# Designs tried in a protein design chat: VH-VL binders against Intron-encoded DNA endonuclease ai2b (ai2b). Part 9

Target 1, 262 residues: Intron-encoded DNA endonuclease ai2b (ai2b), of Dictyostelium discoideum (Social amoeba) (o21044)
Amino acid sequence: MRIQIEKDQLGWVAGLLDSCGNIMFSKTHVSGNIEIKLKLTDYECLENMKTKYGGAVKVSRTGTRYRLNHSEGLKKLLEDINGQIRIPVRVKKVKEVCEKNNIEIKYPDKELSLDTAWLSGFFDGVGSIVINQTTLENKKQLVLTFNQKNNQILIKIQRIVGGNFYINTNTQSGKYKYALYFTSKEEILQLYEYFKKYPSRAYKNKRIGLIPQYYELQTLMTSIHDNQLQETLWKKFMIQWDYKEIDEIQSGEILKQKGVIR

## First folded at step 1 (VH-VL)

Design t3 (framework fv_tarlatamab_arm2)
Fold by ESMFold2-Fast, scan of step 1:
Structure t3 (fold): chain C 262 residues (1-262), chain A 123 residues (1-123), chain B 109 residues (1-109)
Amino acid sequence: as target 1 above (262 residues)
Amino acid sequence: EVQLVESGGGLVQPGGSLKLSCAASGFTFSGSAMNWVRQAPGKGLEWVARIRSKANSYATYYADSVKDRFTISRDDSKNTAYLQMNNLKTEDTAVYYCTRLWGSYRPYYFDYWGQGTLVTVSS
Amino acid sequence: QTVVTQEPSLTVSPGGTVTLTCGSSTGAVTSGYYPNWVQQKPGQAPRGLIGDTSNKHSGTPARFSGSLLGGKAALTLSGVQPEDEAEYYCLLYYGGAWVFGGGTKLTVL
């Protein structure tokens, strides 16, 4: 089980790097540089990276940043993610850094697999999970989303888990065009089962854990006529759902006590 | 119908003080967070301060530019939010808006805004 | 110190589609930033349009929609009307504090 837990964490690292990692190489040195930026609430994720690979974690009031320049730790990270990076621009950078560090590059299987934590790490970098109040129908809707510059990786994700595309047709406003979103109860519950096996390491894992309660409450509401009771139950649930405000303050206090922030 | 009405603006010399009021009606005031946002003449919007609902222990937050000089408060019995402004600077000259932030059931939704009150800090 | 970036100005023809974006100096914008969009016409108070990424205020016309696109918050107008000419501001949440973008002046011509 311990070996499997380690393998799951390695897949998660690969997914996180593929989503929001910046990989740089210095032409005058043998080693490269890796940088990851996350929200303050996800400080522990980056500290775990530092513990395993070395490097440095810096914290400000608005976020956290991990940088890895150490050649030995960088080589270990490259070996750990080797064969799991899928985004073309990062594959190019990983290939370049591997060649300079005498590591034989490996390529992932053409098909995505739900037997790895890659999708979990990818979600932690570019994913979101929200509850929308629909104006026209006056109903609540749970939405899970992935955003990307191109649709290649999103098409592969869609093939294994489903979802729908939103395409921005105005290319003047930005360089990004694609979002894959999920509103189907069946698809979201399948994703929930995936996340049970390969948990999100970001704070949004708390919302993922509330998915079953959301659908139970939605079903219960169809049988409740008392509007006051309906409002009370939704309010109680939404307090748990709005964890970011309460828990971000709590996380900040803990980090202040540890001397990480001032 | 939700209404927010600001008052208390005026002309004040640098180093002076003013207290702004925001009278709310048409919703359960105690259940929402209240914010002050300002806009200097011809410039963009700048968030100033927030006070959360009773359910969130009336927690307060401030922009760095006003920290230690401004105090946001509320009186739920009067459906009114306040902004006490001390040691005013010429840079504080702006129209000050009161806005509702739904922080509990519909979180972080700046849905309703007042018409604003002008604060001019000059000699 | 934290900067929220918007396009300074955009132009769209009547009936056209335009997307405004809102980026953060701290990295990719996610739903956890609770992106809000506010409209302001000359000489008027601001008006809430969209909160929590994509939730429309009751008075917001159907032609407005909010989303996340490529690590940024986005406001899309489809079938733009002349009355939509205004300044649009985004707001992002940073662990207690809120930060406005510099605003986008939308010209309908």
Scores: ipSAE 0.000, ipTM 0.366, lowest interface PAE 20.3, mean pLDDT 80

Design t4 (framework fv_tarlatamab_arm2)
Fold by ESMFold2-Fast, scan of step 1:
Structure t4 (fold): chain C 262 residues (1-262), chain A 124 residues (1-124), chain B 109 residues (1-109)
Amino acid sequence: as target 1 above (262 residues)
Amino acid sequence: EVQLVESGGGLVQPGGSLKLSCAASGFTFSDYAMNWVRQAPGKGLEWVARIESEANSYATYYADSVKDRFTISRDDSKNTAYLQMNNLKTEDTAVYYCVRDSEYSYGLYYFDYWGQGTLVTVSS
Amino acid sequence: QTVVTQEPSLTVSPGGTVTLTCGSSTGAVTSGYYPNWVQQKPGQAPRGLIGSTSNKHSGTPARFSGSLLGGKAALTLSGVQPEDEAEYYCLLYYGGAYVFGGGTKLTVL
């Protein structure tokens, strides 16, 4: 059990790095650099990385950033994620860093599996979970999304969990950003079961935990004909759903008090 | 079935040049690193040169004994690897083997498939 | 500069067990050196047996196994057959470049 729990959690780090990690080589040193940027509310997530691997966490107006430039910490991190990185550009960087540090590179199975925490880590870096107010009939819609500039990994995710593609045109560069999105109750509940086994380590986990309650409320609404009662019940649920926004403000104040930010 | 077929060997005078070719079939050539290995008559194996796949930016590596004289290259559209040999010395006399190495997606560093070799004789 | 060292020759009786070793002048051989073992019989091209320390090539008989032993790569043959008489070469990876050992002549007698 202990070994399996550790292996499951290490997949999360690999998924996070694959989603938003930046792996760089030093021109003058044998070691490399790893950088991860997250929202301010996820500061503790990156502090946990610092505790395990070393490196530094910085907090600013625009969010929080983890950087690892320490050779021994980099080797430990690479050993932990070795065999789990899937994005080709990051696989190439991991290979280069492993060679400089005399570590044997390993590769994951070509097909994605829901038996690892990789998708959870990937979601924490580029995923979103929101409730949209529809224009028609004031209906709520739960949407879970994965975003990437390249659609290859999203196609592999779609093969195992479903979802639909959306293309966001980048008007500045003329390039496309791809999104794999979920609106189906069946697919979202299947993803909920996955996240129950391999939890998100980002603040998004609070919203993931509310998914069953959302659908229970949605079903209850079909039996309620009083518009005021419907609005009251949705407002109570949305207070729980938006708890992240209140926490984010308070987290900023707490971090200022601790001297982490100014 | 994986096959590697070398060609271009022969007799050449010291200071001369030869270009060896390795025609590959039976696998996705562009995914693999390729090596040239040589063996002098009655001697052991000596690694000569390596070229990585496109995924690794076609990086090239050479043994010190051949640096600045040999150039490894590849044409993925023709499934062929090459070894351009310049300023040949009598010490370069050997059977030259084309060898398949790592695949980018697996990361296993194998000298798994070898060609039959082509003889290069450098003699006056 | 970098030298890969193998036993020049070893003799084993049919049905016996023998272990060949492969050492590096740079220090202890670890899995990061991706030890490879190659077999060559007289008049034939070499063939791959084992890569990445212990991973067998298709067609490698079950009696062959690879490992790390005492800071060296090791190739063990158990229940040696007459057809196993050959030269065995070790190959180590040094971040892009490779270096062969001098080879071990295995005599089955």
Scores: ipSAE 0.000, ipTM 0.463, lowest interface PAE 14.4, mean pLDDT 82

Design t5 (framework fv_tarlatamab_arm2)
Fold by ESMFold2-Fast, scan of step 1:
Structure t5 (fold): chain C 262 residues (1-262), chain A 124 residues (1-124), chain B 109 residues (1-109)
Amino acid sequence: as target 1 above (262 residues)
Amino acid sequence: EVQLVESGGGLVQPGGSLKLSCAASGFTFSDHYMNWVRQAPGKGLEWVARIRNKANSYTTYYADSVKDRFTISRDDSKNTAYLQMNNLKTEDTAVYYCARVDYEILTGSAFDIWGQGTLVTVSS
Amino acid sequence: QTVVTQEPSLTVSPGGTVTLTCGSSTGAVTSGHYPNWVQQKPGQAPRGLIGDTSNKHSGTPARFSGSLLGGKAALTLSGVQPEDEAEYYCLLSYSGAWVFGGGTKLTVL
C-alpha cells in the first residue's frame, strides 16, 4: 500500500514538473536547477517538495516558488520522475540535466495512460475549473480546462478523456493559444472518477470535490419552481465554490509567517 | 421516539453471506438517506454504504473495501433499510450501525440518528 | 483514496477549552464536504454532535461548536466537562461517499 501511495506521488510530481517546471543552467549551478512557481494558496504543495528533495521555498506578494539546485536532492528528483516527462521542451531539458548528473534518461510510453497520477499533476500546473453563468438566461455551466502553448499533449489527453478544443488567436500578454475544455456532465464525471483515484494536491481540489454536489443541485433545480428558493440554493453552493475568505486568510498568514508582511 | 433498530447479525463462515436490517420509527423514513457504518473490535468507525431517497432515484454508494460484495437497499413501505453482505472475509468482523442522514442541499448533511448496532463475526 | 486525519489524542482540564481538527489528503476541507462530528463513549453507539460544518444536532450541549479553521474542519469544546471524555470522529463527503477520520481520544484530567 505504501509503495502505491509513493508511486502516485511521483506520478503527480512528474505531471506538475511537466506542466510548469523550469530547468535552468547557470554559472553557480553548472549541473542544473529546477524551479516551480505556484499561487500562494499552493504553498504547502511546494513545502512538501522541499521536505522530500531539499531546496528552498520562497514567498512573495505575487506567489510562491520552489527552487532545487544541484545536490543529492536534485539527483533523487530526476530519478523519481525519470520515464514520466512528456512535453518535448522539458524532455530535452531533463535529458540534458540527466547527462550532467550521470543518469540514463528513460522515456514514457507514446500513449498517455489514466493509470498514473501524471494527468492530476499536469492539471494542478495548467488546469482550471470554473462555473460560467449567463446573466440573461441565468444558466450555469461547469467548465474544466487544460491550457497549453502547443496542442500536441492536449490531443493525447483528448484521445483518452474527450473534450473540445478552443483556439485563442489573440495571444498577447502571455495568454495560452490552445485550451482543451470539458462541459459535458458525462466527461466531467469520468474525470472526477480519475481524480478520486489520483487526487489533485493543489487548491483546485476544493472545487473538484464539489463536482457531484454541483450536478445534484442542477438536477434538483428541475423540480423547484420557486425562483427565490433556486437563488438561495445556488448562493449557498457558490459560497462553498468561491472560498474567498479562506483564500485571503491563508495567503495573509503565509505572508506573515515568511516575514513578507507584518 | 425517533429510533433505528438493527438486526440480522451473527456468526458466519468466511465466504458466507448475511443480510442486515435496519427498522426505522418515529420519522418519515422515505424522506431520508440511510447509511451503514461499521466498527471492528477496538478500532475506529468506517463508512460502508449509503442509499438516497426516492426523489434521488435510490442511488447507492459504497466504500471501496466492500464494492461488488455488499448491496444496500430499502423498502419504504416497511420503513426498513438493508445491507446484503456476500463473500464475507474475516476483516468484515465488526459492529454494524445504521445511521440516518438529512437532505444534503437544503438542510445540510447530518448523521443525527444512529442505531445501537448489530455484531457480525466472520470466523470458522 | 481520501485519507482523513485527526489528532490521535488530546488532553484538557475540566473547564478548559480544546479544539480538535479534521484534515483531508485531497486538499482543504470546505462546507461542501459537509463536515460532521460524532462522539462515541466506550460500549456505546456513536452520537451525532455537529452536521454541515457548524449545525448542532438536537441535544448537543451549548459548549460544543463546529467551524472551519485553516483548511480543516474544527470541533471546539469550551468549558469541558468530565463526561466529555470520549472518542470524537469527523467525517467528510466526497462524491456521495463518506470518509471517517481515525478519531481523537479526548482525555479530561
Scores: ipSAE 0.000, ipTM 0.365, lowest interface PAE 22.1, mean pLDDT 82

Design t6 (framework fv_tarlatamab_arm2)
Fold by ESMFold2-Fast, scan of step 1:
Structure t6 (fold): chain C 262 residues (1-262), chain A 125 residues (1-125), chain B 109 residues (1-109)
Amino acid sequence: as target 1 above (262 residues)
Amino acid sequence: EVQLVESGGGLVQPGGSLKLSCAASGFTFSGSAMNWVRQAPGKGLEWVARIDSKANDYATYYADSVKDRFTISRDDSKNTAYLQMNNLKTEDTAVYYCTRGETYVDSGSYYMDVWGQGTLVTVSS
Amino acid sequence: QTVVTQEPSLTVSPGGTVTLTCGSSTGAVTSGYYPNWVQQKPGQAPRGLIGSTSNKHSGTPARFSGSLLGGKAALTLSGVQPEDEAEYYCLLYYGGDWVFGGGTKLTVL
């Protein structure tokens, strides 16, 4: 059991690094360093990385940054994620860092599947979960999305969990061109079951936990003829859904009190 | 019809430089990864370098034997891939093939399906 | 120093069945290595046959099939034809880098 929990944690770390990890070399860090930037609410997530591998966590009003330049901890992290990195540009950087740290790089030995925590870590780096107000009939729609500059990894994810592609043709923004999005109840509930087994370790997990309540409320709405009652029930749900905003404000104040930011 | 045509090979002295070109036609070049593979006279195939499509940020990869001496690049506007070879050694003597890799729309597969006819590079004095 | 290993030579009779294998020094070959198979006849450029373990490329005859067998990639030819006499190369994908096997010379007698 404990061994399996540890392995799940390693898969999550690999997925997170694959999604948003930066691997760099400098005159002061010749063996390499790793940086991960997340939202302020994810401070504790990065503190857990610091506890396991060393390094430093810094917080600002705009977010949280984890930086690992400690040679022993860097080698431990590289060993933990070895064989689990899937995105070509990240594989290239991991290979370079492994070479400078005398570690033989390994590559994934199986196709992407829902039997690892990799997708959970990947979601925590580039995923989103939102509720949109439909303009057509004043209805709400739950949308879960993975965003990427290229669609190769998203095609692999689509093969195992479904979803639909949205291509952002707005070349002006130069941002993520591809999105794999989910609006189907069946597909979102499948992802919910995945996240129950391999939890999100980011603040997004609070919204993931509200997925069943969202569909229960949506089903209830089809039976309610009172518009005022519908509005009241949605407002109560949205207070829970927007708990993230309250937590972000509270997290900022708590971190200032702890002397982490000032 | 999908076609790759290599050019730029020739005789060069040790320590010299050559730039190979691979002109592509019959497919959407910009969406495909491209590879250079070489074959020394009477020997087997050896992978040299790879460049990903724009979808993978034009990431480049090199065999250890050519690292820091060779540079792979591409110009999507000209449907052409390049291999800049510097500080050439006698061991670099080979026929150099350009090969087409996977497209970003594939289901996460990696492959080399189409090959050019090759261009001969001879490094000798 | 990663090494991809193939049988140096194999012989098969016309109409027969032969299986070529491809192993890795890093351990068991799985679909995550995207095993590819390439055919080269004397004086000709190589031709891609199989990509990603079992996916046939355009123009590859039905008699060729790819699979995984005993921790190795495998290329099977059933109903071998005289024109199948060639050098066959396996190559494995290592997260960006490709590594070729030494090649198998298939003789059809």
Scores: ipSAE 0.000, ipTM 0.451, lowest interface PAE 15.5, mean pLDDT 82

Design t7 (framework fv_tarlatamab_arm2)
Fold by ESMFold2-Fast, scan of step 1:
Structure t7 (fold): chain C 262 residues (1-262), chain A 123 residues (1-123), chain B 109 residues (1-109)
Amino acid sequence: as target 1 above (262 residues)
Amino acid sequence: EVQLVESGGGLVQPGGSLKLSCAASGFTFSDSAMNWVRQAPGKGLEWVARIRSEANSYATYYADSVKDRFTISRDDSKNTAYLQMNNLKTEDTAVYYCTRDFPEYGDYVFDYWGQGTLVTVSS
Amino acid sequence: QTVVTQEPSLTVSPGGTVTLTCGSSTGAVTSGYYPNWVQQKPGQAPRGLIGDTSNKHSGTPARFSGSLLGGKAALTLSGVQPEDEAEYYCLLYYSGAYVFGGGTKLTVL
């Protein structure tokens, strides 16, 4: 069981790197370095990476960044994620970094599995979970998405968990062309069961934990005929869901502690 | 369907030489590292030699027991790996298997094995 | 000179659970050793079961699982069947080369 907990952590790290990790080579970093950028509220995720592998975490008004260019920590991280990287461009970069660090690269099984934390880490890097107000019936709709510039990995995710594709034909710099989205209660609850076993380690986990309450509230609304009571219950739920006050407070505190603001 | 077929085994005198072949099919041979593993009668498996792909400069590795006597090689145009065995000793008597590892895409480490070819070193 | 150590023999009843272990003379076994497990039935060629610690090869029955346990690689069989009676070998990776364990003879009574 203890060994499974360690494996789950390594799977999560691999998924995160596969989603948003940058692997770079330069004159000063010929053996390679790894960079991860996240929302400021996910600062603690990157501090945990620093604790395990070394490197540095920096914070700014626009977010937080982890860089690992220390040889021993880089080798440890490469060994920990070895065999779990799936995105072709990152597989190529991991192969290069492994060769420069005298590590024999491993490759994952061609098919994805829900018996690893990889999808959880991947979601933390490129996933989103939002509630939209529908225009058709003036009702709320829960939407979970995975975003990518290429659809190859999204097709593999779709094979195991379902979902539908959205293609953005008005692609601009910084926008993803493809999204795999989930609006089905059945599919979202199956994903919720996955996240119970392999939790998100980003602040998004707070919203994932609210999924059952969302559907309970949506069902309850069909039985309530008091418009004021309905509005009150949705407002109370949305305070938890939006977590804007908490995000703002935590972000401000982190920036103060790191000396960015005083 | 992945297949590995060993050939070239037979009876040889101590001090003699023999060359084994491993014909591969059903996968992109040039992307994989290839291994030779042997098993003496009634004994366990023993790893013998490995050769990496062209991308890894055809690097070769040998067990101490066969170092300087055996040479592993490959011909990617023929999808075939070879084991040249020189200065054979009676303790080299074994069934010799070939198996793959280190493919460029996918976790295919020692997943498929041939049926083996018997080498008997006897006077 | 590097020695990979396995239990010489283990016995389990049909339907039971058994765990085989694989240790290294160089220290604790980690995923960096690329632990692999192969099965060999009497008179047959070896068959790959588990590659790279816990990754099952195509065709490996669900009752087999690989892990790391107490500084060793482990192969666990749950709901053992009579046909699982065989020799089980682990092998570990050392800087380009592989070393096999001595094998565990699993007897299913």
Scores: ipSAE 0.000, ipTM 0.386, lowest interface PAE 18.0, mean pLDDT 82

